# Ledger of designs, part 83: VH-VL binders against o27280

Target 1, 266 residues: o27280
Amino acid sequence: MDSMNVPEVLEIKRIVEESESVKTFIFSWDFRREVRPGQFVMVWDFRDEKPMSVSLIDPVRSEIGISIRRVGEFTDRVHGLSEGDLLGIRGPYGRGFELMGRDILLVGGGIGMAPLAALADEATARGMRVDALVAARTADELLFLDRLEAAGVNISTCTDDGSCGFKGFAHERLLTLEENHDMAAVCGPEPMMFQVMRILDERDVPAQLSLERYMKCAVGICGQCCLDDTGFRVCAEGPVFWSQELSRVREFGRYRRDPAGRRVPW

## First folded at step 22 (VH-VL)

Design Ai2
Fold by ESMFold2, fold request of step 23:
Structure Ai2 (fold): chain C 266 residues (1-266), chain A 118 residues (1-118), chain B 112 residues (1-112)
Amino acid sequence: as target 1 above (266 residues)
Amino acid sequence: EVQLLESGGGLVQPGGSLRLSCAASGFTFRSWSMSWVRQAPGKGLEWVSAISGRGGKTYYADSVKGRFTISRDNSKNTLYLQMNSLRAEDTAVYYCAKHDWYGSFDYWGQGTMVTVSS
Amino acid sequence: QSVLTQPPSVSGAPGQRVTISCTGSSSNIDAGWDVHWYQQLPGTAPKLLIYENTHRPSGVPDRFSGSKSGTSASLAITGLQAEDEADYYCQSHDSSLSGSKVFGGGTKLTVL
C-alpha cells in the first residue's frame, strides 16, 4: 500500500530541540513521494494519529523533518521518544504553498513557523528575497531564528510580552514594516491570520494562509475537516488557502468548533 | 557590492528645473523602496521623497510637494528626481538612499550638489 | 524644528561612555516605529550604524548599542575612540506626516 493508505513505520533519525516545548523529528524519506511546503502528514504513535506540518524538506540528504509542539497527551508521548524509536507516517496530504514573484513575506505565529521554515528554504533556493515576521508569546518560543538567518532570510520578531523585538501582535508589527512583496504566506493562530489577512488584502498582496482543523481520514472522505459556508475540506482543498477563498468563510477568525460540532469562541 | 551613483546636479537659477538620476547596482532594484535625502551646507539631513519598489506609491516632504516628482525605471535600475520651481532653500547635496525592510536607509550614494542661486 | 529632537553636541574622553538621545512623540517612536542611527564623517555620506532600534549591521563594533523606550531612543558608545568623532542622526517614521521618514537634527560628537 502507498503512503496515503497505510502509515509507513520509520525510525527517528535525529531530534532537534527547537525550544522548551517544540522538537523537530527527522526521518529518512524517499522523495519519490514528493513533499511540498504546507502539506501535512499523519503521525501515528501506535495509539493515536495526528496531522503534523512538515518543517524540513531536504531531498539532497533524503530527509524530512516534522516539528511538534508539546500540547497534550499524544504530543507528550511523542516528545518522550528518543532517536532510534519508531513512528508511523502516512502522507503527504493537502495543498501546499505556491511561490510567485521574487519577494515573499512570511508571517508565522508559534508552531506556525514550521511549514514556513520549509517554504523559506525553497524560496531562498530559488533566489527569492524572503522577509519573515516571527511571532510568539515570549522570546523563548520564537522558532527557527538561527535557521532562517543562515538561509539569508531577513527576520523581524514580535512577542506578546515584548521580551524580544516588537511588543505586541504580528499584525501590529506588520503595519510598521516596509511593503514591496509579491506574495505572502501566513501560518499561526487563526485570530492572528485573520488580522494579517486584512492588512495584506488592503495592500493588494496575494496571500496564502494555512488552516488547521480536526481531521480523521485526511483524504477528504469523512467531512470532519469541512469549513462552514463553503464546504471546503481542509485536508483536501487546503490546508493552504488563498485569502480570497477564505474571505467567503464567516467562521475564519471568528469562532472554532469543538469535536462535538459546537461553536466555540477563539 | 551595492552601489548608488547620483548625477545631474549643478547650478540653476531660482524658478528653474533640474533632473537628478541615481544609477543602482549590486541588488535587485525593484524589490526595495528608494528615497532622496538632502543636506543643505552645514545643516542636517532632510528626507525629501520616497517611491515603492514597484513604483505604485510615492511620498513627498511638505517642503517639495507639487514641485518635485520622484520616479524610477526598473528596467534601467535608475531612480529619478524631477525638481521644478527651484528655490534657494533647495540648495543641498542630494543623496540617493536604499530602504531595507525595517525602514532604515542601509545604502547611500555619494551625493550630487544642487545650487540654486541668482 | 526637527520632529525628532537630539542634543546639538556631546563630548567625551577616549575610553569613556557617551549617550546620544533621540526624543520623538506618540506619532512616531511611541507608535511603534523603529529608530535607526547613522554616522556621518565630515565630507562623506551617512552610514547606517543601528537599525530596528538595537541591531548592528556587519562591520559595526559592539561598543555601539541602541535602545528605545516610550517616546525616546538612545545611542550608546562605549570605549570612545578618536575615529568616533562624527555627526550622528536618528531616524524614524512619523504617522502624522503622510509617508514621511523623519530625521533628528543631528548630534556632533567630539572626542576630547
Scores: ipSAE 0.778, ipTM 0.899, lowest interface PAE 0.8, mean pLDDT 90
Fold by OpenDDE, fold request of step 23:
Structure Ai2 (fold): chain C 266 residues (1-266), chain A 118 residues (1-118), chain B 112 residues (1-112)
Amino acid sequence: as target 1 above (266 residues)
Amino acid sequence: EVQLLESGGGLVQPGGSLRLSCAASGFTFRSWSMSWVRQAPGKGLEWVSAISGRGGKTYYADSVKGRFTISRDNSKNTLYLQMNSLRAEDTAVYYCAKHDWYGSFDYWGQGTMVTVSS
Amino acid sequence: QSVLTQPPSVSGAPGQRVTISCTGSSSNIDAGWDVHWYQQLPGTAPKLLIYENTHRPSGVPDRFSGSKSGTSASLAITGLQAEDEADYYCQSHDSSLSGSKVFGGGTKLTVL
């Protein structure tokens, strides 16, 4: 555990450009250290540290991938890196997804598809049927389509502007798709996840959802990722939660805390 | 290879009953909804009934509600259509069809002919 | 009588482009439900030709294409071949019919 909390300096083996704003950074990984889809790592660029989901788990090649969307100063710096450059990685942390049944529904929005892509790989490897609803604002922001298709995943897309697939939001598209799933995994914008969860609950489909919150320590001690009322720590009890757990979380789909602890709407 | 094989069709008098079966193979049967679609001679396709993969939800066209019952046995990979109170207008080739995730019918059987006549 | 409306027949010469329209309403196509297309050769069962408005199953040549806009969908066939002579059906879902699938009336395509 001690070594787990010390960033390991790793060389970027490859960089995959997933979209204009998203890159996947691939690292060599010692799989004696177990990593599960839905878990996250802390990425350190020697100036700042941010939690990032693992989007690729490849024991055969002894590699992991971390997909990062360019959204701020930290990610700007990381996106400026090249193959051969170094990053600090510590983890993995958090509770990942649990697979059950034969048929799984994945609902992802934007960068939220990152952990779901890894989950899709595991599910397909287990011989599960995987249906993936991939949502984004525009066609150019849809992630991992080729990868999912290659894995035998059934894909449906939706975009806010209708540039690809269903025009509208993921929860709207979901209403027009078949319902034969044993479980669902959801990750994306929280308003999306909130609406999707409601639909899945109505359909009696067990669902796991991955939350995003401001995170600092990743080990459940600083409390910055603590959810109101429940005391759930996203880094410890999450980031993956069952829908029953999230039903107890008042702030879910409504607001979050910023780094200063202020309540901010989505 | 996906295969759907209908059986149970035949000649029946008005008011009579028939039970159609559809034997499925080549896919995980319980994972997909199934439908019956019929086609009267020289006419178009008409959706008749659907059942969810686990069998918990059933749907019927208005034309057959109260008379037809769709069911499935996932242990036998078989879809059924119990047809009661048959009418002349029920005369048709009956196809079993597999749903895909998108709500289309990606696989069809060759159909079984049902003739309702006195 | 059909919930979705198709022309009863269309024709074209080999090599030509033909289109088959499928007109729905606010309770099906315009409600956001996908349109699917089927080809039925004489004396055979229907075959899925287009799913989810625009997608081709494996084995369907790219000369078949689907589109959807508003309350209508369209099937286009380019490079028409003799083997394309068949009946074509559009299919969707109707919100007003509680889980019911709906078909168009079918279009007979004749290759001249």
Scores: ipSAE 0.929, ipTM 0.959, lowest interface PAE 0.5, mean pLDDT 96
Fold by OpenDDE, look of step 22:
Structure Ai2 (fold): chain C 266 residues (1-266), chain A 118 residues (1-118), chain B 112 residues (1-112)
Amino acid sequence: as target 1 above (266 residues)
Amino acid sequence: EVQLLESGGGLVQPGGSLRLSCAASGFTFRSWSMSWVRQAPGKGLEWVSAISGRGGKTYYADSVKGRFTISRDNSKNTLYLQMNSLRAEDTAVYYCAKHDWYGSFDYWGQGTMVTVSS
Amino acid sequence: QSVLTQPPSVSGAPGQRVTISCTGSSSNIDAGWDVHWYQQLPGTAPKLLIYENTHRPSGVPDRFSGSKSGTSASLAITGLQAEDEADYYCQSHDSSLSGSKVFGGGTKLTVL
């Protein structure tokens, strides 16, 4: 076990209320430890541990942010924490996004916008044009809009109920937007990502997609996050995959494995 | 500052040909689709043709299909419209227009006048 | 005839609110395509006024607003000013015309 696998106990520096169900927890970070958008960390509340995407990377302030959606017992506990409280953080882990070209398209759904927000910051800092399609079920669930706008990102919103922006799904909205991009980064519900990937492939836009799977060890040992047919470990070979890689993954957009290893349909 | 400057307009006889140019500056030209939009004297706006940023896709209004060809040279930041078999109804001010991500025209040139008359 | 339908003219007194309608069909506005609006002052090129149904470009006053519902869109101008006298065009995309952009017929706004 190397030092990377030992959780570092960090103090919550500040908490940003992103939405009713999403908070961003900000920590001081030693950037001698490199972290890339698309990578994740394991968050330990001294009872349980869960993988979370890094949503903020700020070398200037020496900070990282982890956005967490309140969805269960673990996240309920975390959401009950205050500034000054402690969490264990180990990582970062996994393969992050690779930026290429001049024009990048981001397509995110719900909490999937977390890693994409970090990517947007990097891309804009590099002088890239960034277009972001931000999707959610309702207007109140749209994440990081002000942050993205402040960064100079062109934003298009999509909501299932039409409460903000395009009424419908992200892939439907995508069909109505211009397609002059060198690459795309996608993260959100897997059914969404599946449909978006198909469109991007038809448009010959190279795409990277971040998958979410049950991850236990984060170091490619336990196999809980293995993808069928390929043997890809989401925690090691991913969570960011190229569309060409995912085209070989039979389960993508169809089912996932639960903690017991059973197939669970989306 | 974004600038679009049309040129190549003039008087031509029916059946004649004309090539319009649009010089673009102030933005990354290859990153954006471009269109030609025309306006006959005292009439409304009519979309004519569009081309993707990298030039791989072209689109035409039915009124000009088979007669007009849109193209671009990204190394020169220039948009072109080759107009053949011109008709009197093609008489108009022709605008060069930049697309945004949403499919609107966020920047327009001042236009160049094309007059088709015998 | 334009694919999108606008009233040929509207008028209002200074300070009043005026509305310009843009009626489309199932192949454009109701198909999910955005509506954009342009202002064309006399003797000038068109200027983008509203994009993506409701958004204002930088420099456009907030007295201009756009909306979209069903097969129609609308441009509203509050606090009408003399300088608002111009032609206004709505624009969208029509899926039945294979990637074609489409304009309304235009509306001449007169400030009384």
Scores: ipSAE 0.911, ipTM 0.949, lowest interface PAE 0.5, mean pLDDT 95

Design Ai2
Fold by OpenDDE, fold request of step 23:
Structure Ai2 (fold): chain C 266 residues (1-266), chain A 118 residues (1-118), chain B 112 residues (1-112)
Amino acid sequence: as target 1 above (266 residues)
Amino acid sequence: EVQLLESGGGLVQPGGSLRLSCAASGFTFRSWSMSWVRQAPGKGLEWVSAISGRGGKTYYADSVKGRFTISRDNSKNTLYLQMNSLRAEDTAVYYCAKHDWYGSFDYWGQGTMVTVSS
Amino acid sequence: QSVLTQPPSVSGAPGQRVTISCTGSSSNIDAGWDVHWYQQLPGTAPKLLIYENTHRPSGVPDRFSGSKSGTSASLAITGLQAEDEADYYCQSHDSSLSGSKVFGGGTKLTVL
């Protein structure tokens, strides 16, 4: 077996409490293994394995961060871990974001901000202007605001209940902001991404969007994350897709497939 | 440091034309929309025109539509306002203003005075 | 006359709190467009005071605050100082004209 596909047992160096439901787990990382924003790793708790986006890439400290939202049994177990505990990590996998131009718009919802936070760091380091629209249901669910601000990112917040920033959805807020960006990166709930993509297309802003699908192998062989009409494998051809690619994907913004392969509408 | 410097103002007769310029520095010019805002003597602020960072989209107040043309040369970091068919009511200090992401004007020039009088 | 309505003048004594209202309509403030505020000292160009309804640019004291609700926005100045004597303008966007920025009529603040 290729060593890159064998989980490396790593110690949790630090845990950052991002919100009530989100923690960032920090690990030592050998950067001889390159990792890009938008890529994911498979996290193994020695019982189950789940794909997680990389939210922090720090070559100086030789660390990566994985932000995990508490949403089910696996993540419940992981959230119960402490610093010093062990997890298996294999990867990174998938296609990450590409940076182009000078001005980038980030649109993130909920845990979708995880890969975008890493992208923001890279973009800022390259001297790009970064504007980030951060959306969540409520103020206490907004992620990475301090981190983004510290990086010099311009932030606009949006909450469903209006508890912070614009009251409404991300695509609604987007309509009220200036648009002079060379590209956009989008990650969050698929209905949000669908609407945001529509607006960006109308504005002729090239956009990359990160999809979430059920994954098993992460190496493009099992087909569990295959998108219906294109045959795109989210773990191989994605999870980051260009808007032009997603325009060919019928299921995008409409439904996904569950672990049993059944269509589940959004 | 962001700097905006207007020029081209002066005295002109009604029906005449004038071209204003705004030299920008201290920021990536093409990344931001720019506006012209004017203020008649002793009066309030009035938005006149705006142009997107790339110059592909232009907007005008009804009061100047058809008479004024906003443009920009990103290679020269310069904003322009071509004013034709000038009227007495166009007399004002004209400011160039930089947009931010939120649609506010975060930086202003010192303004240039335009006087339309016979 | 102005799309956004401000009181023509307000006054206060040093140390007091004053508020300046900005009333819009369904095509601007109530449509979800942000309100921004500018301070214009006599003989000078306007300066951004508040952006995105409530945010202060660097260098603006925290005694200046903005709020928005419904069709209206408000600028509050606490601990009024002599140097605050100026004209204040609210600004937003009007959806009836795509790309159209709109200003209030301005408010002259006098420090007594």
Scores: ipSAE 0.924, ipTM 0.955, lowest interface PAE 0.5, mean pLDDT 96
Fold by ESMFold2, look of step 22:
Structure Ai2 (fold): chain C 266 residues (1-266), chain A 118 residues (1-118), chain B 112 residues (1-112)
Amino acid sequence: as target 1 above (266 residues)
Amino acid sequence: EVQLLESGGGLVQPGGSLRLSCAASGFTFRSWSMSWVRQAPGKGLEWVSAISGRGGKTYYADSVKGRFTISRDNSKNTLYLQMNSLRAEDTAVYYCAKHDWYGSFDYWGQGTMVTVSS
Amino acid sequence: QSVLTQPPSVSGAPGQRVTISCTGSSSNIDAGWDVHWYQQLPGTAPKLLIYENTHRPSGVPDRFSGSKSGTSASLAITGLQAEDEADYYCQSHDSSLSGSKVFGGGTKLTVL
């Protein structure tokens, strides 16, 4: 279609170890190809290709960062790479987050904080108040805390096991924090996003949520990234959706799909 | 530098009215909930009322409900407390306090004294 | 009756450690609401000392610390100094009180 649909082979410039299971891979990037927080790229390791969120957008240094959680064969291979090694990158693709108002709430679970970290940088650069609720199962899985703090983001943490911050789920913590936001951006495990979305809807806070689905083409042709009730394609009409769009989707929050398209429990 | 400056206190007879003001500066006023907190002479702190940053939600302690009205003017960065049907037990220093996201009061004014007596 | 209970007074010698308790219930502290602490020096407005149970604002010495467990919270002061003599208040939120903020009754700290 255009040059964005053929992987560009790029050298890994720098690797940041975010946690035991998450690394951020930094590449030089020509910003004539604009990148927005919430968009994704397809990462090709010369054997397989997976969508990954952009977590760092730095036009001043001409760099992007892509955060990758080690969860399987592809990501194990990528985590074994070093600075100077090569990866193929296609993109960016998808609809990113839109900023509105002056006061934004971020709610991120696990690797879902990656696109929200990029959004936080943009929001703080615009002079917005950014409050971030960062959730994980354990303290060791909380991501980007130092980076968010350095950006001037107000942080609250929660962990399932209580090892850091509030003990419990993100939506439970949200009920015990002050309101006063013009919008929210949410990314993480879909059950978390569903519960957070319901609270934000009750409070009349416009919310944008970023979904992940299996993808092949990344441009909306193949249908592998479709949501079951609406026909929305995550790669074309998302991955970022408004809460009103998702409220019409029966699948959201109830189950997920594996790479073969089969329904599996969360 | 965050500053909160209360005014409008004074001596009032029982059943009378006063309007307190709190001038705010050094932060984006509309982003934060605000409270009034009072302290009777020799006594502890008592939360009185709160208002959301955009003004759409108001909250009152039972002791003042129906008699006091909290409001704000975000164009003038000013918080107000209209106090009606004043009673002797309303005698206190009244503080203006800024909420943070965590629900604490991170900044306080110096207070203004309200005395209700004949 | 305060919904958050503090001892009316505590005392300690310079250099010692003291703790001030704040006991609530299932409608406030045990429901997941944070506990915040304030120091009020004589003749002054309260000052935030601890927020979100354990965090210190910039400028508060690390000899002040907070903790929370179950229905109770605690403020600890180590290396007690004469200037620590003040009233101390805990504060939280009580869900049974229509979304209202609540203070403990206050604790007068005397440095012997």
Scores: ipSAE 0.786, ipTM 0.897, lowest interface PAE 0.7, mean pLDDT 89
Fold by ESMFold2, fold request of step 23:
Structure Ai2 (fold): chain C 266 residues (1-266), chain A 118 residues (1-118), chain B 112 residues (1-112)
Amino acid sequence: as target 1 above (266 residues)
Amino acid sequence: EVQLLESGGGLVQPGGSLRLSCAASGFTFRSWSMSWVRQAPGKGLEWVSAISGRGGKTYYADSVKGRFTISRDNSKNTLYLQMNSLRAEDTAVYYCAKHDWYGSFDYWGQGTMVTVSS
Amino acid sequence: QSVLTQPPSVSGAPGQRVTISCTGSSSNIDAGWDVHWYQQLPGTAPKLLIYENTHRPSGVPDRFSGSKSGTSASLAITGLQAEDEADYYCQSHDSSLSGSKVFGGGTKLTVL
């Protein structure tokens, strides 16, 4: 009855290869369980269970898409699956993005563009102006560009190696773009998000940032997703936080935690 | 279709004043910064002033600081340039220009002529 | 000085390729600011030709292209046509002058 706490076994309907290292897995979804951009699901491959961002929310086709970057043993196994294969999914969990105003800036690094692509779809459907700064290490890792363009999003790219767009980091590019936004949504590597947050704060732009932490229960019981200083549980009070909430968090941008809760440098 | 229509130009004595207007249509006016750009007869383009979409930030070329004031009325979709203490060197066609996110001027008006003479 | 430098004029025969340079400094182009290009036909307002260094607005022919390297940018026009005869301006932003958009001096293109 309570499908959020027990994985539902779902068939992979389609697989979209977004890049060499990122695939989007599309499932049929009963939208009586509402899904908001910025929420996450726990994906179970019958051995292990990991949090993944929802990148496609399509109530018309009754579909969700979950974008997964290949980064280790779990994601390697999932990337080896085919259409028709099964995965367990529980959720959605967490607090999603809230839209305000008419003009939104998206800043995404790598797989962090996944929840922002879903947000871009909602924002454009509301008639908002959407400007997206899409960052990656290389041109081949820039995600969702065609989808964003088709939605009417204004795109600027940056790559660490300069292979596409501005050569450098997202926060450096941001300083050379026009302002005029009512809010921003930011998701990507935490060091990038920290630097972008500081610029947006200087500009007095309300910002929401999506954090990633180690998760086990996804409902706030085990304590493994807690942030220092505030006791916020990323799985319950986040993963999307306002910049004001994060300004009180010492660990943001400075270190991460391993599965045992030990501090580890970024 | 985006349209920008300047008005308010004319002949004025040195030390005099003029107010230029630019009527905007075909886009969400308050979402975009706007500029005035001028061109003296037979000369190149010179940026004059800019104002943010919500009006909170204004910018001026050194040549006009203290004499010109840019403003906008987002309820009327209108950009203004109040020009005081006019000099012969201010003689130019004045263009209204819309910014895009990248900092280019993606749309321009037809211009209005300001002549400061005598 | 924060002025962008362009050659005063260039010329080419129909069908040829020409380039127009735009040279800035460490306070504008080399600081990471984009270069944009405008075409101005005689007696008309400027029109955006290239934005964000290399991108063409809808309706601009692909024989126009832009590039940027270091403190310099370049507009290339291939397959010259008589209708390309115009003034061309580059534009950027200068960080040493708050809020300052800067134009090059302009280049008159003559199609022979």
Scores: ipSAE 0.756, ipTM 0.887, lowest interface PAE 0.8, mean pLDDT 89

